# Ledger of designs, part 9: VH-VL binders against Putative ATP-dependent RNA helicase TDRD12 (TDRD12)

Target 1, 87 residues: Putative ATP-dependent RNA helicase TDRD12 (TDRD12), of Bombyx mori (Silk moth) (q1xg89r1618to1704)
Amino acid sequence: LSKPKICWSQNKNTVKLKILIAGIEDYKLKIEDRAVAFSANHCDVEYGFKLELYGVVDVNKSRHSNKGQYVLVTMTKLMCRNWLALT
Key: E = the ipSAE of ESMFold2; O = the ipSAE of OpenDDE; V2 = 0.75 times the mean of E and O plus 0.25 times the DockQ between their complexes.

## First folded at step 5 (VH-VL; framework fv_namilumab)

Design B4 (from B0 with light chain S30Y; at its last look DockQ between E and O 0.68; V2 from the best seeds 0.00; counts 0 for: pae O 5.6 > 2)
Fold by OpenDDE, look of step 5:
Structure B4 (fold): chain C 87 residues (1-87), chain A 121 residues (1-121), chain B 107 residues (1-107)
Amino acid sequence: as target 1 above (87 residues)
Amino acid sequence: QVQLVQSGAEVKKPGASVKVSCKAFGYTFTDYYMHWVRQAPGQGLEWVGWINPDSGGTNYAQKFQGRVTMTRDTSISTAYMELSRLRSDDTAVYYCARYDEYWDYGAFDIWGQGTMVTVSS
Amino acid sequence: DIQMTQSPSSVSASVGDRVTIACRASQDIYSYLNWYQQRPGKAPQLLIYAASSLQSGVPSRFSGSGSGTDFTLTINSLQPEDFATYYCQQYDSFPLTFGGGTKLEIK
């Protein structure tokens, strides 16, 4: 299992992840209160990861979408605080 | 100057195929996804699909699955869109558009001049 | 699919007027919205990206606002070259979808 390159950023109330796999068609992604899991196959390579998040997110207000060049994960923070790290 | 130049107008019969070309100038062709958008006469804009010029990977709107094929020739910085089994409702101006994407924004910042495709018996 | 609804479908205005065009998404698309201008016989041109960011080279009289489901394009002090059709477009998810367009006509 290969871990894809991940970029992240945040503001007061959200954390965003860019999963940098261009051109993927299908993927699995699960957002939990304090975790995010991802899996996908691309060009005969299996990608995946499960991250324990620094803070708690509101799963119901969080979402993800395939942007073509990457998968964007937008998570809403339960607490409006800056995270010192993603994990 | 950055620009996209498309092939000329086409007139086709129903059931035929059409292949439109889009040549890129002024930038690295493989650095940007190329999208195709069409517009029927007097109507709005409809997304057709995209191609990754670097890998050749594609993503088509479900409406066009099985009828559209997007390809590219990197040696001449040209993208192609072929639409088969043409119908009268395929009559439209077809645009290629460069998709500029950074972080969480993406937009069509450069457009071709459009190619009119007319399908009539 | 995400449906984009623009209102009004057409509007008449005069040079110097302030014009507002609305765009509504069928679901929350955050700020993943673009605005395009299309003059007659021409290809669309990008005006605003990410709901409120002005594209380079676009006059400052154009502005975009909104988030979630409701968005607005505003043109302050309308100029002759602004009479065209305007489209909103979401990039929250595929397939990409456009609004039906708003035709801005001279009164």
Scores: ipSAE 0.019, ipTM 0.749, lowest interface PAE 5.6, mean pLDDT 92
Fold by ESMFold2, look of step 5:
Structure B4 (fold): chain C 87 residues (1-87), chain A 121 residues (1-121), chain B 107 residues (1-107)
Amino acid sequence: as target 1 above (87 residues)
Amino acid sequence: QVQLVQSGAEVKKPGASVKVSCKAFGYTFTDYYMHWVRQAPGQGLEWVGWINPDSGGTNYAQKFQGRVTMTRDTSISTAYMELSRLRSDDTAVYYCARYDEYWDYGAFDIWGQGTMVTVSS
Amino acid sequence: DIQMTQSPSSVSASVGDRVTIACRASQDIYSYLNWYQQRPGKAPQLLIYAASSLQSGVPSRFSGSGSGTDFTLTINSLQPEDFATYYCQQYDSFPLTFGGGTKLEIK
């Protein structure tokens, strides 16, 4: 599986991931307490990854959307503190 | 300084095609996606699609798929939108607009002056 | 697709009045909402981004508020140049969609 480019940022309450695939039609994204998994077939390339996160997230308060130029994943931290790294 | 300048008004018959140009000035053309938005007389704004000027990649609203083609020429900082098999309800002002994006911010911050396309027999 | 509904479709007001314009999204768009002003015969111009942030050069009599599904644009002390059509636009998810517009006319 090809791994798409990913950027991330945070504040005390949230972690945001940008999955840099433009013009995607469909994708699958699963958020778990300490993991996020992505898969898509785009332009005849199969993309995918799974990340084990540095901290724990509240799955029910986490979300994702297709922003056109990328997929944005917004995860709510269970503990409101800065992470030292994404994973 | 920063501006988008579009080609002039067009009058077309049903079944014809039109190609509208949008030339960028005062910024790096390939750094920003270019969108096209149209407005029928007396109506609201309707998103048509975008092109990434760097890669040439496009994405079109479903309503226009199969009839619209967006291209660009990076050597002259110009984007193009071609709409084929024109019908009378394609009569509208067609705008190009720069989509400014930074992290999760996104907005149409610069608009062309618009190109009136009239489709009549 | 996310449907954006603006109300009212049209409003008449006088110079100096305070006007509010509503925009409702068909689903939670958080604060991913922009407002544009279109004066007669002109291209739209960005007015407010991220629901409440004023674009550079926009007078402070304009303000935006709301989050989730319900948003408002407020214009305090209307000026003659404010008589225009106003559009909301969501950028939470593609495709990008606009409200139907609110035309602000001189009473």
Scores: ipSAE 0.550, ipTM 0.896, lowest interface PAE 2.2, mean pLDDT 93
ESMFold2 (binder alone), look of step 5: mean pLDDT 94; pTM 0.954

Design B5 (from B0 with heavy chain Y99W Y105F; at its last look DockQ between E and O 0.77; V2 from the best seeds 0.00; counts 0 for: pae O 7.0 > 2)
Fold by ESMFold2, look of step 5:
Structure B5 (fold): chain C 87 residues (1-87), chain A 121 residues (1-121), chain B 107 residues (1-107)
Amino acid sequence: as target 1 above (87 residues)
Amino acid sequence: QVQLVQSGAEVKKPGASVKVSCKAFGYTFTDYYMHWVRQAPGQGLEWVGWINPDSGGTNYAQKFQGRVTMTRDTSISTAYMELSRLRSDDTAVYYCARWDEYWDFGAFDIWGQGTMVTVSS
Amino acid sequence: DIQMTQSPSSVSASVGDRVTIACRASQDISSYLNWYQQRPGKAPQLLIYAASSLQSGVPSRFSGSGSGTDFTLTINSLQPEDFATYYCQQYDSFPLTFGGGTKLEIK
């Protein structure tokens, strides 16, 4: 099971995660209060990961979309503080 | 000077193919995705697809899947779009456009001058 | 696919007027929206990126606003060179889609 390249950024309210798979057709993403899980099939390769997040997010104010060149996950933090790391 | 220069106008019959070129100047060709957008006369803009000039990877709008092929030659900083099995409703101006992105925000900041493709019997 | 609906389809206005052009997305696209200007016979040109950020070299009489589903392009103090068609474009979700355009006729 292949782990896609990821990168991330934040401000005090938000964590953004880029899942760097271009041209993906379908994927599954689950955001939990302290975890995010991803899976997809692309060009006969199975991709997936699960991250245990540094802090707690508000699932109902979090979103994701396929932007074409990557999947973007935008997670709203429950506490407005900078995280020291993604996980 | 950052610029995209496209090949000249084409007149084709239904069933033929056309290949449009787009040469990049003044920037590192492989650093930016190249997109193709078309516009039928008097109509709006329609996205066709993109190519990553670095990898050669492509993605096409579903409407064009199976009829469009995007390629590039990095040695001459040139992208190509070939459209096959042409129909009269493929008559349009075809633009190449550079996608300039900073983190999660992006836009088409540079456009080619357009290539008119006319398909008529 | 995300449908982008522009209104009005066309507008006639005088030099010096304020013109407002609306763009609505069929779902929440956050601020992932661009505006382009296309003068007759020319390629589109970027005006506004990220819903409200002015592209370098674009006059300050242009402004963009909105987030979510409803977006607005405003032209303050309309000039003769603003005769063009204006397109919104979303990039929140593949595939990229454009609005149908708003044709602005001066005088």
Scores: ipSAE 0.639, ipTM 0.915, lowest interface PAE 1.6, mean pLDDT 94
Fold by OpenDDE, look of step 5:
Structure B5 (fold): chain C 87 residues (1-87), chain A 121 residues (1-121), chain B 107 residues (1-107)
Amino acid sequence: as target 1 above (87 residues)
Amino acid sequence: QVQLVQSGAEVKKPGASVKVSCKAFGYTFTDYYMHWVRQAPGQGLEWVGWINPDSGGTNYAQKFQGRVTMTRDTSISTAYMELSRLRSDDTAVYYCARWDEYWDFGAFDIWGQGTMVTVSS
Amino acid sequence: DIQMTQSPSSVSASVGDRVTIACRASQDISSYLNWYQQRPGKAPQLLIYAASSLQSGVPSRFSGSGSGTDFTLTINSLQPEDFATYYCQQYDSFPLTFGGGTKLEIK
């Protein structure tokens, strides 16, 4: 299982993940209260990861979208505080 | 100066193929995705697809699947778009355009001058 | 696919006028919206990215606003070189799609 490159950023209310796999069509992504899991097959390579998040997110207000060049995960923080780290 | 220079105008018969080139100057070719956008005479803009010059990975609009092939030659910083089984409604100016992206915001910041492709019997 | 609808399709104005062009998306695209200017016989040029960010080198008389489904390009005090066709473009999802364009003509 290969781990894709991940970039992240945050503001007061949101954490964003950029999963850098271009041209992906199908993937699985699960956002939990304090975790995010990803899996996909692309060009005969299996990608995946599960991150334990630094803080708690509101699953119902979180979303993900395939941007073609990457998958964007937008997670809403339960607490309006900056995270010292992603995990 | 950063610029994209495309090959010259083409005239083709229906059923033929055309291959347009786009050479990049003034920046690292492999650092930016290259897109292709076409514009029929007097009409709007239509996205064709993109290529990752570094890996060679591509993503085509469904409309062109099976007819378009995007390639690149990194040694000469040149991207290519080949369209086969041409028909009259493929007549258009074809543009290559660099996609500049910062985080989740991106745009076509550099465009080629365009290549007119005319398909007629 | 996401449909982008521009209005009006054409508009006549004079130098010095204030002009607004509307762009509507068929679904919520957040701020993933760009504006381009295309002069006759030329390639498009980027004006605004991320709905409201002015591209470097673009005059400050151009501005963009909006989010979600409704967006606006505003040109304050039109200059002679501003008479051209303008396009909005979404990149919320593939395929990338453009508005039909708005042709700004001199009155």
Scores: ipSAE 0.018, ipTM 0.730, lowest interface PAE 7.0, mean pLDDT 92
ESMFold2 (binder alone), look of step 5: mean pLDDT 95; pTM 0.962

## First folded at step 6 (VH-VL; framework fv_namilumab)

Design C2 (at its last look DockQ between E and O 0.81; V2 from the best seeds 0.75)
Fold by OpenDDE, look of step 6:
Structure C2 (fold): chain C 87 residues (1-87), chain A 121 residues (1-121), chain B 107 residues (1-107)
Amino acid sequence: as target 1 above (87 residues)
Amino acid sequence: QVQLVQSGAEVKKPGASVKVSCKAFGYTFTGYYMHWVRQAPGQGLEWVGWINPNSGYTKYAQKFQGRVTMTRDTSISTAYMELSRLRSDDTAVYYCARWDESWDFGAFDIWGQGTMVTVSS
Amino acid sequence: DIQMTQSPSSVSASVGDRVTIACRASQDISSYLNWYQQRPGKAPQLLIYAASSLQSGVPSRFSGSGSGTDFTLTINSLQPEDFATYYCQQYDSFPYTFGGGTKLEIK
């Protein structure tokens, strides 16, 4: 599996990921309390990753969507503080 | 100033092809996705597709797959949209539009003036 | 695809009036909603982004509100140049989709 390029940003309450696969159509993404997993096939390349998150997120208040140029993952933190790292 | 300037109006017969150009001024052409949106007379806005001017990678609406081709010439900061096998319902004003985005922001902030394409027998 | 429904499709008003235009999404799009103005014979112009943020250069009489599925564009004290067609557009999920438009006509 190839790991796609990932960018991330955060504020006090939220962590956001950009999975940079432009033009992607179908993908699988699972947000867990302390992990996020992704898989997709795009242009005959299989992409995938599983990240162990620095902190715990609220799965029910988290979401993801295909923005066309990337997949955006928005995760709500359980603890309202900045993370030292994504993982 | 930042602006998009499109080619002039076109009149075509059914079955023909049309190629519309969109030249970018005042910004880094390769730094923004270029979208195409069309509008039939008296109707709403319909997304056609986008191109990444840096890579040349394109994504088209399913409705236009196999009939639309988007290209770019980075040397002159110009995007092109070609639509083939034209039919009467392709009659519309075609717009190029720059898509600007950040983490929470995304919008068509700059639009071309539009190109009227008329398809009639 | 996400369907965007605007209401009303048309509205008549006078200069100085307050006008409200509604936009509804077929699913939760958070705040990923833009508003555009299109004057007759012109290209669309960005008014509001992220549901409620005023684009630079746009008069303060324009404002946007809402989140989730229901959004509103408000124009306070209509000016002659405000008579145009207005469109909402979601960018929560690809492909991006537009509302059907609301034509604001002079009474």
Scores: ipSAE 0.890, ipTM 0.956, lowest interface PAE 0.5, mean pLDDT 96
Fold by ESMFold2, look of step 6:
Structure C2 (fold): chain C 87 residues (1-87), chain A 121 residues (1-121), chain B 107 residues (1-107)
Amino acid sequence: as target 1 above (87 residues)
Amino acid sequence: QVQLVQSGAEVKKPGASVKVSCKAFGYTFTGYYMHWVRQAPGQGLEWVGWINPNSGYTKYAQKFQGRVTMTRDTSISTAYMELSRLRSDDTAVYYCARWDESWDFGAFDIWGQGTMVTVSS
Amino acid sequence: DIQMTQSPSSVSASVGDRVTIACRASQDISSYLNWYQQRPGKAPQLLIYAASSLQSGVPSRFSGSGSGTDFTLTINSLQPEDFATYYCQQYDSFPYTFGGGTKLEIK
């Protein structure tokens, strides 16, 4: 399956992941303590990825939404520290 | 000076079509999504759709699917919205608006002056 | 779609008054909310983005606050040019939606 382009940013409290697919209608996203998984079928292309995260996130304080030009994933860090990398 | 300039007012009969233009000045036209928002007389704002001027890719509000077409001409930095099979409840001011986005924050920071479209028998 | 409920629909106030306008989202939109001002016969203009950030050139008497579902636009010491209609707009989830507007009239 195809891997969508992603970019990310952080502060001490949060990690934000942008999944750069514009105009998707539906997608599946699963956030676990140290992992995030994405899948979607868009314009007859199947997209997906699984990432093992650098640090631990608080699943209950994490969210995602379709912002139109991309899907935004906002993950709250369990330990408020900067990560050296996303994964 | 960043500016959006729209075509003039239109009066149409039910069943006709209208095409509104929106010319961009003072910025890289292909660098920002262009949206269309309408406002019926005495009413609020309603999102119609957007176009990515670089690719030409569009997304429309469901209520306009099949009746609206958004296009652009990058050589003259102009976006277009065409609405077909007009009804009297399509009477509104139609705005183009630039969506300016910095990472995950965005807003309609520049609006055209609006184009009044009146649909009457 | 996310419904934006704006209140009051109309308010009368005098120059110098403090006015507060509320906007409620049907679900959590974090801080992904904008405020626009529309003077009669004119296009909307951006006032506040990201719930609380003042757009360049907007007077400091305007302020925004809130997150989640409840948001407030505050105008301190009203001026004659502030009599207009105000709209909130969410951009947390596509499609973007607007509140119904609050018309601020001179008393």
Scores: ipSAE 0.684, ipTM 0.909, lowest interface PAE 1.5, mean pLDDT 93
ESMFold2 (binder alone), look of step 6: mean pLDDT 94; pTM 0.956
ESMFold2, look of step 7: ipSAE 0.624; ipTM 0.904
ESMFold2 (binder alone), look of step 7: mean pLDDT 94; pTM 0.957
OpenDDE, look of step 7: ipSAE 0.821; ipTM 0.942

Design C3 (from B1 with heavy chain D31G D54N G57Y N59K Y102D G106E; at its last look DockQ between E and O 0.89; V2 from the best seeds 0.76)
Fold by ESMFold2, look of step 6:
Parts: structure tokens; sequence; C-alpha cells
Structure C3 (fold): chain C 87 residues (1-87), chain A 121 residues (1-121), chain B 107 residues (1-107)
């Protein structure tokens, strides 16, 4: 599995993750309380990863979408505080 | 000043091809995807496709698959869109546009002046 | 694909009027909506991003509001330079889609 480039940002309430695959047509993304899993087949390359998150997120208030030039994952933190790292 | 300057108007017959150029000024050309959007006379805006000038990677709207080719020349900061097997309903103004993005912001922030392509017998 | 519906298709107004233009998305797009202004014979220009944030250099008489599926652009005191066509555009989900436009004309 190839690991796509990712970057992230946060505020006290939210963690955002960009999965830097442009032009993706289909993907699977699973958000759990403390983990995010991604997989996709794009241009005959299999991509995937699983991250164990630094903190706990509210799965029901988290979302993701294909923005064209990347996939955006927006996760609502359960505890409103800055994380020291993504994982 | 940040600017996109496009090539001049074209008149073509059905079945021909057209190649429109878009030269970037005042910013790092390879730092932003370049998009193409067209507008038929009196109509709205229609996305045609994009190119990553850094890698040359392209994505096209399904309607244009097989008829459009987007390229670039990084040495002169210029993007190109070529549309083949032209039909009368390809008559439109073709815009190049820079797509800017950050975490909570995405937009076509800089547009070329447009290139009129007229397809008629 | 996300369908963007603008209304009205055109509106006639006078200098000094307050005008409101609507844009509806076929599904929830949060606040991921832009507004563009296109003056006659010119390319579109970014006016508002993220539903309500004014682009640099845009006069304060322009404002945007809404989230989810229903959005509005408001011009509080029309000036002569505001007579143009206005387009909404969603950036929540690819492919990029634009509204059909609203032409603002002099009464």
Amino acid sequence: as target 1 above (87 residues)
Amino acid sequence: QVQLVQSGAEVKKPGASVKVSCKAFGYTFTGYYMHWVRQAPGQGLEWVGWINPNSGYTKYAQKFQGRVTMTRDTSISTAYMELSRLRSDDTAVYYCARYDEDWDYEAFDIWGQGTMVTVSS
Amino acid sequence: DIQMTQSPSSVSASVGDRVTIACRASQDISSYLNWYQQRPGKAPQLLIYAASSLQSGVPSRFSGSGSGTDFTLTINSLQPEDFATYYCQQYDSFPYTFGGGTKLEIK
C-alpha cells in the first residue's frame, strides 16, 4: 500500500486532515473514536493508511469530502484543547 | 501584479482544433493548479479541467474526455488548452483561472481575460 | 454532482436599492460557497468566499450569509459599478459547480 502525503491543522475544537491525492474518484474512509483509516485505488496505485490519533474525536460530528485536489477530513474533538501532535 | 494573460480570439471550422495559451505573471507558476472554465454566449460557467503545472498531471470534466488536452511550459510560465474535433456548441469564451486554497478557503482568485473561440461553417 | 440553483435569473434595480440574490445547493455544503461578480465583457472576480467572508478590496456594502443549502448575497446600497452578473459556486465536493447566474440590471 502506498501512503499518500497528508498534512493537518487544528484549533481547540477541530482537527482537519488533508489527504493529498488529486483527482480521486472513489475512496473509503473510516473515523473511529481515536483512529482514522483511509483506502483508495487511484491511477492503478493502491493507497492506504491507518492513524492512531492523539486525542478522541466525536465520530457523529466528523465529516469528509473529496475537494478535487485533495480529500478533506474534518474531525470534531471530544475535548476542546490543542493536541501536541496528530498521533 | 498577479495576472493571467491569454492568447487572442480564434475562428475555427467544425472538425478543427484550437489551442489557447495562458501566461502567468507575478507569482510562482508551479505553486497553483491552473483551471480552465468556459462560458457560451449568454450562458453560465462550465468547468473544463485542471492541470498541475508542477507535475503536468491533468483532470478533465467527463464531457471533454478524449477531446481536450491541457499542457504547460514551466520555462515561460504558460499553460495551454487544446480542444479538438470542434463543434458549433464549443463556441464560448475560454478562461484560465488560478485556484487558490488554504484550510477554510478555496476559490478561483485570478482569472485570465478570456479567449473567444468561435466555431462556424 | 451538487446542483446549484440561483434565483432570480435577473433583477432590475436602481442605484441606492438593497438587492438580495439567492443560491440553493442540492445537498448540504456547510459554508463552502463562493460568490463571483462578472461585469459585462469581463472575467469573473471573486467577491465572497466561505459564504460570508469578503475578499480583499470588496466594498462593505456586499455581504453574504447562509450555511447548509440556502445562501444569500446582499448588496445594501447599489452603486453604478454593481450592475453585473453574479454567480455562486460550491467548493464542498468535486466536481466544481456554479449557479446559473443572476443578472443585475438598471431599472
Scores: ipSAE 0.581, ipTM 0.881, lowest interface PAE 1.8, mean pLDDT 92
Fold by OpenDDE, look of step 6:
Structure C3 (fold): chain C 87 residues (1-87), chain A 121 residues (1-121), chain B 107 residues (1-107)
Amino acid sequence: as target 1 above (87 residues)
Amino acid sequence: QVQLVQSGAEVKKPGASVKVSCKAFGYTFTGYYMHWVRQAPGQGLEWVGWINPNSGYTKYAQKFQGRVTMTRDTSISTAYMELSRLRSDDTAVYYCARYDEDWDYEAFDIWGQGTMVTVSS
Amino acid sequence: DIQMTQSPSSVSASVGDRVTIACRASQDISSYLNWYQQRPGKAPQLLIYAASSLQSGVPSRFSGSGSGTDFTLTINSLQPEDFATYYCQQYDSFPYTFGGGTKLEIK
């Protein structure tokens, strides 16, 4: 599996991931309390990753969507503090 | 003065092809996706597709798959949209639009003036 | 695809009036909504992004509100140049979709 490029940003309450696969159609994504897993096939390339998150997120208040140019993952932090790193 | 300038109006017969150009001024052309949106007379806005000017990678609406081709010439900061096998319902004003992407929002923040394409027998 | 429904399709008003235009999404799109203004014979122009943020250069008489599925564009003290067609657009999910538009006409 190839690991796609990932960018991330945060504020006090939220962590956002951009999975940079432009034009992606179908993908699988699972958000867990302390992990996020992704898999997809795009242009005959198999992509995938599983990240162990720095902090705990509220799965029920988290979401993801295909923005066309990338997949956006928005995760709500359980603890309202900045993370030193994504993982 | 960021702006997009499109080529002039076109009149075509059914079955023909049309190629519209869109030249970018005042910003880094390869730094933003270029989208195309069309509008039939008296109708709403319909998304056609986008191109990444840096890579040349494209994504088209399913409705236009096989009929539309988007390209770019980075040396002159110009995007192109070609639509083939034209039919009467392709008559519309075609717009190029710069897509601004941010962590907080996405939007078509700059639009070309539009190119009227008329398809009639 | 996400369906965007605007109401009303047309509205007549006078200079100085307060006008409200509604946009409804077929599913929760959070705040991922933009508003555009299209004057007669001109290209669309961005008015509001992220549901409520005013685009640079847009008069403060324009405002946007809402989240989830229901959104509103408000124009306070309508000016002559405001008579145009307004469109909402979602960018929550690909493909991007526009509302059918609301034509604001002079009474």
Scores: ipSAE 0.870, ipTM 0.951, lowest interface PAE 0.5, mean pLDDT 96
ESMFold2 (binder alone), look of step 6: mean pLDDT 92; pTM 0.920
ESMFold2, look of step 7: ipSAE 0.562; ipTM 0.876
ESMFold2 (binder alone), look of step 7: mean pLDDT 92; pTM 0.923
OpenDDE, look of step 7: ipSAE 0.860; ipTM 0.948

Design C5 (from B0 with heavy chain D31G D54N N59K Y102S, light chain L96W; at its last look DockQ between E and O 0.64; V2 from the best seeds 0.00; counts 0 for: pae O 3.2 > 2)
Fold by ESMFold2, look of step 6:
Structure C5 (fold): chain C 87 residues (1-87), chain A 121 residues (1-121), chain B 107 residues (1-107)
Amino acid sequence: as target 1 above (87 residues)
Amino acid sequence: QVQLVQSGAEVKKPGASVKVSCKAFGYTFTGYYMHWVRQAPGQGLEWVGWINPNSGGTKYAQKFQGRVTMTRDTSISTAYMELSRLRSDDTAVYYCARYDESWDYGAFDIWGQGTMVTVSS
Amino acid sequence: DIQMTQSPSSVSASVGDRVTIACRASQDISSYLNWYQQRPGKAPQLLIYAASSLQSGVPSRFSGSGSGTDFTLTINSLQPEDFATYYCQQYDSFPWTFGGGTKLEIK
């Protein structure tokens, strides 16, 4: 199972995750209180990962979409403070 | 002065192919995806596809799959779009456009002047 | 694909008027919406990004508003150089889609 490249950024209210797969047709993404899981089949390669997050996110205020050059995940933090790391 | 300069107008017969060039000036060519957007006379804008100039990776709108090929030559900062098996409804102005993107931002911020491709029998 | 519907398709107005152009998305696109201006015979140019942010060099008489599905471009105190066609474009979800355009004619 191939793991796509990921980068991230934050402020005290949100964590944003870029999943660096360009031109993806379809994917599955699940956001849980302290985890995010991704899977896709792209160009006959199976991609996937699951991350255990540093902090807790508000699932109902979190979203994701395909931005063409990457998939963007925007997660709202449950507690408004900076994380020391993504995981 | 950031610019995209395209090749000149083309007149083609149905069934032929056309290759349009787009030369980039004043910025790092490999730092931005290059897109192609077309506009039939009196019509709106239609996305054709992109190329990542760094890797050469492409993505095409489904409508153009199998008929369009996008390439680039990084040594001369030039992108190309080739459209084959031309039909009269391919008559349009073809634009190259630089796509600038960041975390929650994305836009076509620089456009070429356009290349008119006329397909008539 | 996300469909973008612009209205009106054409509008005629006088210099000095306030003009409002609407754009509606077929689903929630948050604020991931751009506006482009295309003058006759010219390439489109970016006017507004992220629904409401003015691109550098764009006059302050232009403004954008909206979020979700309904968006508006407003031109205060219309000038002769504003004669053009205006396109909205969503960048929330690939593939990119444009509105059908609104042609602004100066009376």
Scores: ipSAE 0.590, ipTM 0.884, lowest interface PAE 1.8, mean pLDDT 93
Fold by OpenDDE, look of step 6:
Structure C5 (fold): chain C 87 residues (1-87), chain A 121 residues (1-121), chain B 107 residues (1-107)
Amino acid sequence: as target 1 above (87 residues)
Amino acid sequence: QVQLVQSGAEVKKPGASVKVSCKAFGYTFTGYYMHWVRQAPGQGLEWVGWINPNSGGTKYAQKFQGRVTMTRDTSISTAYMELSRLRSDDTAVYYCARYDESWDYGAFDIWGQGTMVTVSS
Amino acid sequence: DIQMTQSPSSVSASVGDRVTIACRASQDISSYLNWYQQRPGKAPQLLIYAASSLQSGVPSRFSGSGSGTDFTLTINSLQPEDFATYYCQQYDSFPWTFGGGTKLEIK
């Protein structure tokens, strides 16, 4: 599997990921307490990753959506503090 | 210094094809997505699609799927939009627009001057 | 698709007036909303991005507010060059869509 480029940002309450696959139509994404998994097929290339997160997120308050030029993953932190790293 | 310069006005018959060019100046062409937006006379703005000048990847509005083709020539920093099987309701000014984004925004910060395409019998 | 509805479609005002233009999205688009100005015979120009951020070079008399579904463009103390058509545009999801426009005319 190919790993897509990922950008991330955060504030005290939220971590956001941009999965940079422009034009993607379908994908699978699973947010877990301390992990995020992604898979997709785009232009005959199979993409995928599973990241173990630095901190724990609230799955029920987290979401993802296809913005067309990227997939945005918004995760709510259980602990309201900045992470030293994504993973 | 940063600007987009489009090709001249076109007059076409129904069923024909038109190819509009958009040349970028003053910035790294492959560093920004290029979008196309059209505007029928006296009407609003309609998004047509985008191209990634670096990869050549594209995304079109469903309305234009099968009729529009966006390409680019990186050697001359030029984007192209070709629309085929033209009909009267394709008459519009076609704009290329540079899409600039940061984490929290995406906007068309630079626009071409527009290309009038007239489709008439 | 996300529908963007602007109101009013046209408005007449005088130099020095305060004008407010509304834009409503058919669904929550967060702050993914831009405002453009289009003068007659010219290409659109970016005024406001991310709902409330003023584009560099744009006069401070322009301001944007709102989030979710309801947005507002405000022009304080209209100047002669402000008489134009204004469009809102969502970039929450493709296809990107524009409002129908608001034509600001001289009273």
Scores: ipSAE 0.033, ipTM 0.797, lowest interface PAE 3.2, mean pLDDT 93
ESMFold2 (binder alone), look of step 6: mean pLDDT 94; pTM 0.948

